# Ledger of designs, part 11: VHH binders against Proteasome assembly chaperone 1 (psmG1)

Target 1, 272 residues: Proteasome assembly chaperone 1 (psmG1), of Dictyostelium discoideum (Social amoeba) (q54wb6)
Amino acid sequence: MFGFEIQPVRSRNWEIEEEEDQEVVSVEIPKPSISFVNDNYKLEFNNNNDTPFNIIVSTNGSPSIFVKGCFESNQFDEIADISYSDIKPLKTTNTNTVLNNKCTVYRHKIEKSMIFITVQYDLPSERCFGFTELVLNTFKNVSQVLVLDKILNTHYLSQNYTHPIPPFTRAIFNSLFKNDYSLTPLESSNIIENLSASFLTICQVKYIPACSILNLYESHLNIESVQSFTPIVKSIYPQLFNNSSLKQEDITSQFKLMINALNKRNDKGMYM
Key: E = the ipSAE of ESMFold2; O = the ipSAE of OpenDDE; V2 = 0.75 times the mean of E and O plus 0.25 times the DockQ between their complexes.

## First folded at step 4 (VHH)

Design f10 (framework vhh_7nfr_2)
Fold by ESMFold2-Fast, scan of step 4:
Structure f10 (fold): chain B 272 residues (1-272), chain A 120 residues (1-120)
Amino acid sequence: as target 1 above (272 residues)
Amino acid sequence: QVQLQESGGGLVQPGGSLRLSCAASGFTFSSYWMSWVRQAPGEGREWVSSINSGGGSTYYADSVKGRFTIARDNVKNTLYLLMDSLKSDDTAVYYCARGYIKSGYPLDYWGQGTQVTVSS
């Protein structure tokens, strides 16, 4: 009955203050692409799944070492990679393919609803939204997202001026995530950025429960930082550990090898 | 104390236009990014658009780009969504929210929503 006409564009007409300089730049942000290892996976993930996916996203450093050390060797099927045209995989003559400047998507061999995304490149802040949208558009039925991330201790703000000795963990989660795991919330004065911020925000918009676990660390990667994720992930997803054929001693050895590989790359010129 | 109140929703025909408003109170509106989010019947929430504190930078979902315009009036503490060339797929409850998807914090305050129905 009633016809409506669109109002004229008004953004500039309502501006009374000057814009911030950093927001007045027209730059094309590179888009991510997903490549499945075969067409069967591509077809499977284009159809609606009756069983919702649980997604674990691990950022570069201790989060990715945790995931790869616990699960990669015998519990993962590699299903896809997420790439950017301007981010090149690290080429090496070393047979160690760990920490390779790649983003790999895995599905757990037994717990088929569990998807792991290990982001082993440094993703600029302006690309995190596009990355997150690609993930959530690819996996159309998602029950929960868990982000494993880190925060440098010098950037952490304590509410009571009492500062725990690193490494320790904090959690930040959207209103849909229920903290049934006794996670210590991140103090309200702190800012989250990058993939933790983009996943928590977009998941809240899409009505998906999401939680980021932040490992607080000093300047150097250590075994305790990696191990800080174990009790938390075991509490949230105990089923991931019930069928582990690896002894704790072997998992610890994998963590140490991966930490040493990363530290040797940071200490350029020390080839042993 | 912080309040966001949407208005301007209604029933329109395909190809029609609507203007949504969001009145903000209880905070310094001119200091915050603002966003529109929608939820269609039986669907999850979908981000629609965001605008920076000064109003000069705007971002849109691909589904609405070229048809919707986000704007703000910092003197009136009001956020707007100007919707043109409306499609049946635009039928949803539209929510005003404080914040921006790419900013350092998740969206923290939401309005009650306003219903937009596009029917033929």
Scores: ipSAE 0.000, ipTM 0.192, lowest interface PAE 16.2, mean pLDDT 77

Design f11 (from d04 with R98K I100S K101R S102Y Y104W L106F; framework vhh_7nfr_2)
Fold by ESMFold2-Fast, scan of step 4:
Structure f11 (fold): chain B 272 residues (1-272), chain A 119 residues (1-119)
Amino acid sequence: as target 1 above (272 residues)
Amino acid sequence: QVQLQESGGGLVQPGGSLRLSCAASGFTFSSYWMSWVRQAPGEGREWVSSINSGGGSTYYADSVKGRFTIARDNVKNTLYLLMDSLKSDDTAVYYCAKYSRYGWPFDYWGQGTQVTVSS
């Protein structure tokens, strides 16, 4: 008699059979490890910190290009790497910062409570909860997590059955996050995956406010996709943009270089 | 084919206890985070608890914290929810769920088991 209690409108994504076939082949999930750049950082982040951290996690693609293009060259201290034994870093050059297949943890040089985690590898879905747990066990006393992520336009479900013109952003957040920023919420018919899902879930459980910003994208990245994060991140963390060293001309040039490198990589996918 | 079969529900008085079980097949159970999700009559789905692949890390919704315990047996491919100090608000169909590629909310693959808490 209770079978109908669980028949709300649900995403068709819950019924992807091909994905399940691949999942059943996996025997053991590799575990992530964190390595600090030096022992001084390891000691610092093991000590009690009175000031809570704000963590920004950026996933592979436009989110990582945004973060690295805005801040990497002169505003970050590299503090740690998060690695898996079976994920091999790519050889990098002066023109290939987004193709390193690494996850790097940075602290902002001026706003020292701001931690940035750029995930520049494609993390399988079954690893996302373990990754999130490692991050939140490493960085204690967290005030808020912001995830910068993306969703493929063809997987997006709009309330009016129309396809909005990409690029644009949607926000999804746990019950602890207050939307004081006029963010457009992700329509209720959508579900999220991977790091956005794992951070929202575990942060809710640990009583940490969390928000994921989803850039809706197509296969070929453009500068507008990357720039779609700018007004949102400025609204949430305006202090990150009150630095005279952040010149828009320099940021735009870095975005273009990284976008070209990533689009060439996407065109050379390993699949036949 | 992924299959989850829940059992152990029933009628219990307030303050009572129940143990739910979920038998998993069709995937490598020991490799996945597992969760319990419930749905009360006329309400939306509510996440209850999650456990990591090794069983060493557990997470609970505020409404059940201190009263429920999630556990797993990777040799038997079975997930458990031990429910103590049951309240009328715990009345729901309980679903065993695994993390899928589409993540949040958790996908459920079972038919659920009814828990009714009433005097």
Scores: ipSAE 0.018, ipTM 0.352, lowest interface PAE 5.4, mean pLDDT 77

Design f12 (from d04 with I100L K101W S102R Y104S; framework vhh_7nfr_2)
Fold by ESMFold2-Fast, scan of step 4:
Structure f12 (fold): chain B 272 residues (1-272), chain A 119 residues (1-119)
Amino acid sequence: as target 1 above (272 residues)
Amino acid sequence: QVQLQESGGGLVQPGGSLRLSCAASGFTFSSYWMSWVRQAPGEGREWVSSINSGGGSTYYADSVKGRFTIARDNVKNTLYLLMDSLKSDDTAVYYCARYLWRGSPLDYWGQGTQVTVSS
């Protein structure tokens, strides 16, 4: 019958199938561990559950540069690291660098309910659910999770093959998240994976509103990709910007510094 | 019309075993990830387990690792949860849920099946 043709498998669906086959391993999947910077923070987060937390998770690249450039230099308290025994931190002299191959947990100095988790290592798909479970077991009272993530434009599928010129953003969210922010939903032909998928899935199960913001970008990192998060995060959490002591020119300078450092690393390989 | 129908719940003594089934219809079952989710009376939902479309990758909550096994039969369009060494804490309504890879990751839920672990 006309109109009942089986659609060809999309390249993204093929990639998902290949990844699924590759996830099967005969060895134990490494588990994440959380280490608090000091015993005072460890005690505080074991006992402090009166105010619900808002968690912002940023993946490596433009999401982590956005978070670090806007807030890290004078607005964050570093509270913990999330590590794996087989993922080695990179040696660096700068505490705010995107070259560290670490996952750091921060709390905003003024907005004490705001927790930031910058994931600066590439986390394999089979580890994402364990990572998410650790985060949500550590912060037991969570009001909302926002994931800042990225996707290459070559992996993006539009409904009719017309789309904006990168960089641009799309949102994907669970049924509990209310889109009061005029976010453009990710087109239904696309698939989300890794940390965005694990947070959206587990948060839905736990009755936690969750949203992933995807920065669609070309193969190289640019300042426009980083800045694409600004209006969205300001819309969702305007309080984060009301308390900022940094001028926009200083934030832009931090973005440029971090972009140059990351692009230089990607061009010349990684230091072990 | 997407439908998910759970079965296999019941009353069992501590240390006992149950096998839950979820019959899926109205979609290409073999193309979707599937999950089991539970809710105890007066508690929030708890994610239990997930399985990929081919059945080769499985994930479990720490509370059930080593005791529960998730499996699927793509020919019969059925998802399973094999529950061993049941504890009173496992008492809950168990739901089958589908991952919608094109949008929200959990888009369809079954009606649930009650599991009660008591002496």
Scores: ipSAE 0.000, ipTM 0.360, lowest interface PAE 11.6, mean pLDDT 77

Design f13 (from d04 with S102Y Y104T L106F; framework vhh_7nfr_2)
Fold by ESMFold2-Fast, scan of step 4:
Structure f13 (fold): chain B 272 residues (1-272), chain A 119 residues (1-119)
Amino acid sequence: as target 1 above (272 residues)
Amino acid sequence: QVQLQESGGGLVQPGGSLRLSCAASGFTFSSYWMSWVRQAPGEGREWVSSINSGGGSTYYADSVKGRFTIARDNVKNTLYLLMDSLKSDDTAVYYCARYIKYGTPFDYWGQGTQVTVSS
């Protein structure tokens, strides 16, 4: 005895045919693949269970500019790429690494438990859970995930339709993440999709603390949007900034350089 | 509009079985992780089980592991929880949930279905 009473609707032949068509379509969603730069990294990450990893995932735009401007040139080892067969890298000049349509995985040279994943392609919502599963299956023993993301102001809903003038930040986090950093929570009226949603959900299931920091922006990329991540990431991971040889003025200069390169590309189009 | 509707709850004796269902509409069900969460009288919410988008990966709370089975039918947009060897401690309102909302991991919840385990 199950204890439920239901009058099941018997399926008709046309309903069965619709269901069969839907099943065929479901197998066509492209899957991500990870490729390590060398076999030594592949062996290391398959065999390392003792030291937990902290993962920072940065999405396209201001989050990736923040990560690359603060850390890439002098503090990162490139360890892997995450790719899809139908997403093609852009042919870029050696002077613009910010808009490459690639996803690159880095490890911090000094803080070796810190993994950075810069997602510089636009990933459809239906692929985000598969992407997240690949990451968390690859990097076993994860202590925390921080997602750096953005949300367009026109898609943002405050409880009373009042909010600060963009750019500003909101945080959304699972029940395992402790907000010891005075982060302002995202208002309950908002619906989150994409990588922020997939990481928060899968991390909750795997008992991994996770937080997404959302930069609210209007339309044009500016230095303030990029800089909005600095105090937050510094409060959560101060060790990332204590071992830097770069002064704050140099980091700011890198942000400006990357923003200017994107603005010049937007003015002239994407083709040579 | 996203909707989640649970059914299958009821009164059962200890050691009994129940099958919960959650009918989903208004979104591409096959693309999302789904979860069961429960709330006992006077208690906070407790995560029970989760299933990935394709149904191949399932996860369970230690309190229900080996007794409950989560499953999904992506053709019928329906999530299931098969509950065997029920205990008095399983008495709760059971909610179907889709990912994240307001400081929680889930953005949409059903209205819940009551499960009562008593002799």
Scores: ipSAE 0.000, ipTM 0.258, lowest interface PAE 11.4, mean pLDDT 76

Design f14 (from d04 with I100T S102L; framework vhh_7nfr_2)
Fold by ESMFold2-Fast, scan of step 4:
Structure f14 (fold): chain B 272 residues (1-272), chain A 119 residues (1-119)
Amino acid sequence: as target 1 above (272 residues)
Amino acid sequence: QVQLQESGGGLVQPGGSLRLSCAASGFTFSSYWMSWVRQAPGEGREWVSSINSGGGSTYYADSVKGRFTIARDNVKNTLYLLMDSLKSDDTAVYYCARYTKLGYPLDYWGQGTQVTVSS
């Protein structure tokens, strides 16, 4: 081993072996795996990099409700699942499969360069970089990544010490992303974590434009929180909203159903 | 004014070890997150590891987890990458990069140091 290594974190205790073993756990980070729903998709995505992909990643909660409510029923082809051996799917009673504890990869039926990844499990921070690497290794020719995420209202720090009333959004993006959409940048005092952090970091390294849209939220979701993504996503990807196959009434109904399911599970104290 | 200078690269056999260093100057090193990024011949850039300003939080690419250790010395204004059990796939130019916080843009990069793992 390297005897010249610097240990900035003093978590090692050399005097008490048993307590040291309990505090310093040899943790192997579980690796994600992608499973395509059929061999045709597996062959297509392994062999075809001709057209660049636009990837939209949505985290659990309002981001996934937005994506599934707008597109899942009529405009998505399910192409793959991203799973971990220690994260077990839940059997859902809802038609929209919200809170199924799964990560599903969809391709838009018309705009076939558009890939959607709905992450409906809570992914620990240490797994987010491995998750991001799997996604970018799978979809190797990527034009842009848009992450739809959330930040808890109590963790938000404003520039002017004025706190806007939720719901509202902030954007954070790497140097390659051009803000042609009048997005309000996240104030520099804030910290981003998890999938937003891993996608922004790795995408910049790989020369891929990336943007995270952070929805500010309180304890209970409402339809306004979900709808806060609509003008932003429509501005960035207007082509996703040119198809009239999904009526506004149907979208609103899907949002309400999914919000009710999430709030009910949160009220039972089963989700943090 | 901001300068990042990598060193410690070289030719090593598979299974060998190297220690990379990045000397930082022209800014308050202890206030910034630091990252190691690599680029293999014919490949795009790959993120390797990141460390927070105080050194208490570290993150690693899945490909290097358990083999590489990122560390920093805020007194010496130096970032380190301790590379063990080197594989041919680790052959790349390694770059030191600065950023404000995890997920924020990497704004300054060093010129790189070449690591070659072969017989």
Scores: ipSAE 0.327, ipTM 0.740, lowest interface PAE 3.7, mean pLDDT 81

Design f15 (from d04 with I100S S102I Y104F; framework vhh_7nfr_2)
Fold by ESMFold2-Fast, scan of step 4:
Structure f15 (fold): chain B 272 residues (1-272), chain A 119 residues (1-119)
Amino acid sequence: as target 1 above (272 residues)
Amino acid sequence: QVQLQESGGGLVQPGGSLRLSCAASGFTFSSYWMSWVRQAPGEGREWVSSINSGGGSTYYADSVKGRFTIARDNVKNTLYLLMDSLKSDDTAVYYCARYSKIGFPLDYWGQGTQVTVSS
């Protein structure tokens, strides 16, 4: 009276309807390339490394000024550049690296597990995931990623009427990052994009702890915006400051020099 | 309640094609970025593709670029992954996931759909 005949399910060719194709918007996005300064670094970072890397990514503006002012002068080995065919470096006659429109990868000379990536070009939103994939595929065995970024005060949404006067910092981090540093979380009404978003997203799915520190700023760069990163980075990585021979006065002088160079460019109607 | 339900997985031969679907309910689908993430047997999760809320921006892992296409239908509240030129290393459970509004950490996941590429 009753019975079931179960036919095996087979894979077959799929047909996509025109209305579904019309919803698909794909654009060929330029890919980043990494170029090591020598073959020794290329071989070193292509081999399996038992010691995991800590990566600090700094975006254009105050984050990169902070990193370069604190460390570049005597504590960094330049190991690689990350470039795009359609993003051209600026021609400079001076040793000032702040106005170079480049992305440079550094390794700390003493703390060799510390990798710094300074993104000094304006990277479009659609390229941030590809950039992040390249970084995480290049530096295998990553312990933690810290992104130093910024958000314009007019784009910031506060949940209370007690607003700190800019500049100040907020943190956003994935579930794997332990906030042992009393960082103030970014208010839930805010959405982050670009490199902070791509690193937090891809690190989450790869089980890598990640945190983005956002400097809240007004439109003009000042010393306070750059200095807002100091206590936070010193709290997370105190070893970076214990090995420095550079005095605080010298670091402050470097910040001022770099800020003046960028502000002078802005005053002449140039993009930063 | 937020729900994500994947379908369309199955057994295919190398070089074959599959179309995965993810039915979303319990939230305003058109306001959220969406992602596909996969997990191969004995391995960690691998991000595959992401799409913005309007569908105008798409992102792909290098391992699937040129072979996979992500799309969405905001009227039907459905996310799609069209998979062409399938390889044995594409064998995995494929998850539909939603990005959170507090950033881009993923906050809700579906139950997954199994894709097996084998002769």
Scores: ipSAE 0.013, ipTM 0.408, lowest interface PAE 7.0, mean pLDDT 78

Design f16 (from d04 with R98T K101R P105L L106F; framework vhh_7nfr_2; at its last look DockQ between E and O 0.28; V2 from the best seeds 0.00; counts 0 for: pae O 12.7 > 2)
Fold by OpenDDE, look of step 5:
Structure f16 (fold): chain B 272 residues (1-272), chain A 119 residues (1-119)
Amino acid sequence: as target 1 above (272 residues)
Amino acid sequence: QVQLQESGGGLVQPGGSLRLSCAASGFTFSSYWMSWVRQAPGEGREWVSSINSGGGSTYYADSVKGRFTIARDNVKNTLYLLMDSLKSDDTAVYYCATYIRSGYLFDYWGQGTQVTVSS
């Protein structure tokens, strides 16, 4: 894999571009790396080529809150981190929370084929494809990918629709994904970005069913929007909910706390 | 009806350049992510490049990074692919593709345009 990519170019008149000396800037980007928590996991995934994996990728914001609230505490083992050598971790002094590059890989404790990847920051668009390739190459045999993502409601509505009513999610999926779950398709523009875009695209080429669930969010996160993932994920992967020891009240409480913290961070202009 | 029509293909020497165009009609072009895919003889369809609806984000296959540039003109309802430093391995039928009503990626294709890179 070449560790470089062309900078994104905005939509413009081609004739105008021809008149201007368009300088195509190539940016060399270090390859992402996955670091397993121990060598046993590394060995396992290197040798276990026959195990099919279901991968759930949660992006930052509301999707990450969902994953932590439902799974991180009791259903999944942390098995690895994905990082970039050129990105130094920024941590808070009080909680040691990573602000800019936290990406943790989890494996379900019982359903060993279930992988969760939480990306708790905005991965730059130029790194998304590399990230996707790393993930798919690491687990080698991927049966399906689910991306939990978000879409700004204002931007979504500005194109074709009125104020959204429940559900507060929309789905976009590649041609290989079967919508047997009555997911509400994204009706308007597919203004998907970053990880959703990269996973759907690459999975299409690799003949992997992939779906992105897009949470419709406002400037501030609310619990209704965040919780809208639960029934969807449950319908697709009911096995993830069979052994949960968490009470609904506890989950809700955790969501509220995390939402408030995240909203505060956003208000302060901090990195999500 | 959704229509995609590719053009601009042809025969070119290695190291040469081509510019492909895709004229879109029958849908709100500016609302949809557009992609280029290619199919070489005997091979499956390969993703080449994608661009989001607004053109703010572009994506490329590793095989074409640094050589190809995707762009769009939402006023003209046209998708472009500028191909530089062409190689023999770039020989293929090139299609513009999108997904519209179905929610599935790449449910609409054009007829394609042949690109042949040969000395």
Scores: ipSAE 0.000, ipTM 0.219, lowest interface PAE 12.7, mean pLDDT 76
Fold by ESMFold2, look of step 5:
Structure f16 (fold): chain B 272 residues (1-272), chain A 119 residues (1-119)
Amino acid sequence: as target 1 above (272 residues)
Amino acid sequence: QVQLQESGGGLVQPGGSLRLSCAASGFTFSSYWMSWVRQAPGEGREWVSSINSGGGSTYYADSVKGRFTIARDNVKNTLYLLMDSLKSDDTAVYYCATYIRSGYLFDYWGQGTQVTVSS
């Protein structure tokens, strides 16, 4: 029977007197908030437009490095910030590194249906659903969501206990997303409890096509991890790569700069 | 074939409690995330709660957090939603649904069970 699943929650004594402190302090999960740069954006995104929006969400690390390095900053309007009261922003260099501890919402100046959300703080699993609810309750006219995300190699499971050599990519789709792009599905033995999982779940309920691209990587990022997103995003949203004046060597240089900054920060944390 | 059957709905007064069940068959229940979704007549669907395959991680919409508890029994292949402090806003048909972690999501819904909160 295993009675816990059967019993009403309110009828149980939640204190385990033999193993717990006399007083238990409830921990509230922090809630995100969004701040628009002006009220016209707030009204615009609550309305049903003729052309609905596509959202690209990039998580901390290689996904956000890809977004910030692949496109020039002058291609975007900053339209909002998503913040938590317990996450302090950091000063950044002129190159807009991923070490700023911010989540910024951008709108592409030319492809105005494209919204980018660069999540440059780490978001523990307990906050992922609240974050996703904020985004999808704020942007009501959404036609598709693409999540650029990562999973550390030590968390990855292969069906046959064979471990591919990182970096490589895998994809997860909801039932509404058509895989016309030859994306490799994540093996069924893998469990994800991250922002990709929350977006896929809530998008399914809201009838929004959604796909997550997971970069499987080692603790120290290499440039191939970041570059692996380029052909995938280009195949799904080729319009983002029109009218770009950036040379590939400039993009590569920006990737390397941001990767080196992230790897140096991680090395310092290991030795403290 | 996947089957999901909800039960336990009914009429309840504001502030009351209710326990929903979802009997699952036709798949390896213990391998899949499960969710509760609700819908009032003429309104859109609202995600309510999700639970991972082992039951160790639970997630709730802001509108129900602190009042509802999701649970599962992987021996009996049954999903539960324990609803406390019910409000009139909770009036809806409640569905259980499965989220399948094989790299491809399936949208399997039950028939639903009606919850009505009124005097």
Scores: ipSAE 0.224, ipTM 0.629, lowest interface PAE 5.0, mean pLDDT 78
Fold by ESMFold2-Fast, scan of step 4:
Structure f16 (fold): chain B 272 residues (1-272), chain A 119 residues (1-119)
Amino acid sequence: as target 1 above (272 residues)
Amino acid sequence: QVQLQESGGGLVQPGGSLRLSCAASGFTFSSYWMSWVRQAPGEGREWVSSINSGGGSTYYADSVKGRFTIARDNVKNTLYLLMDSLKSDDTAVYYCATYIRSGYLFDYWGQGTQVTVSS
């Protein structure tokens, strides 16, 4: 069994080879940091809690607009920020936080077990596993993770080469998640990336039920992309949408304001 | 773009040992968690083991704990699965993956490597 007993990590001098590679390629992957708004939250979330958390992670674009438009104005307590030393926040002179280039962690004011993480920066692929590890190490005793994400329609493969005209949604989930919501599964020929991939992977190995909802979109952001999350999230967490307190017309107005702000910035990128 | 090439499978007797390898290219291997997933004849894909980017944390399905060891070599961009005390129930095609979906391998990244435990 020549070589069978060797550990691949230490099959040669791993420390020396690792340091040589770092010096040669100058590759250093920044680590995320979590900062709580106050010490009371830090103490609360560092303790083993018998009450499990439900975590909703929303990526930038339509997922974060959906979350912020539905809940941010009056239903969220801001509890923490997740930051990287090399990702700089943007200053905003208005209340439209979708332009802030930050990752903010919220807890729902009424449904205290509901944690929302809005990732408003473009997180490089190599950082997604480190980000996910920080989240799941911070919020102990997690009952379920729901990721709201997006996929460009040109990267989507249909088995029969026929599909709805974008925007539409697909779901992808680990073996622990129960699809009691009639979600349309993502076709098996497709790939997921970034935070959807890292959350589904780490949740599977930690035995946490997880689901990602992928909004399939054209290049231009529109209200239909944002609204595609509404029936799905309402089905999974109806308690978040109890009764007439969340008037659809008001929520729709918030979506339009946030979409217009992002589209205006993107269209004028050459002059910024 | 992403390529994963599995090798090291074969025919082995119950109680035997095998070492599987996965050669990775087209991405920054050292930044990603890596996993082994298997598919037995007529069954769905089952997650077997995962290792974090630095190799310091390992995770195993209950069916393989104490018998299998996952390891990685970030210099060689290679993932390993060291399989001891093999049982007939371990007969499957073994795939390596960067991502797991409902216990399944996403897309077709490699052909897998066949492990057959004969009695």
Scores: ipSAE 0.444, ipTM 0.755, lowest interface PAE 2.1, mean pLDDT 80
ESMFold2 (binder alone), look of step 5: mean pLDDT 86; pTM 0.873

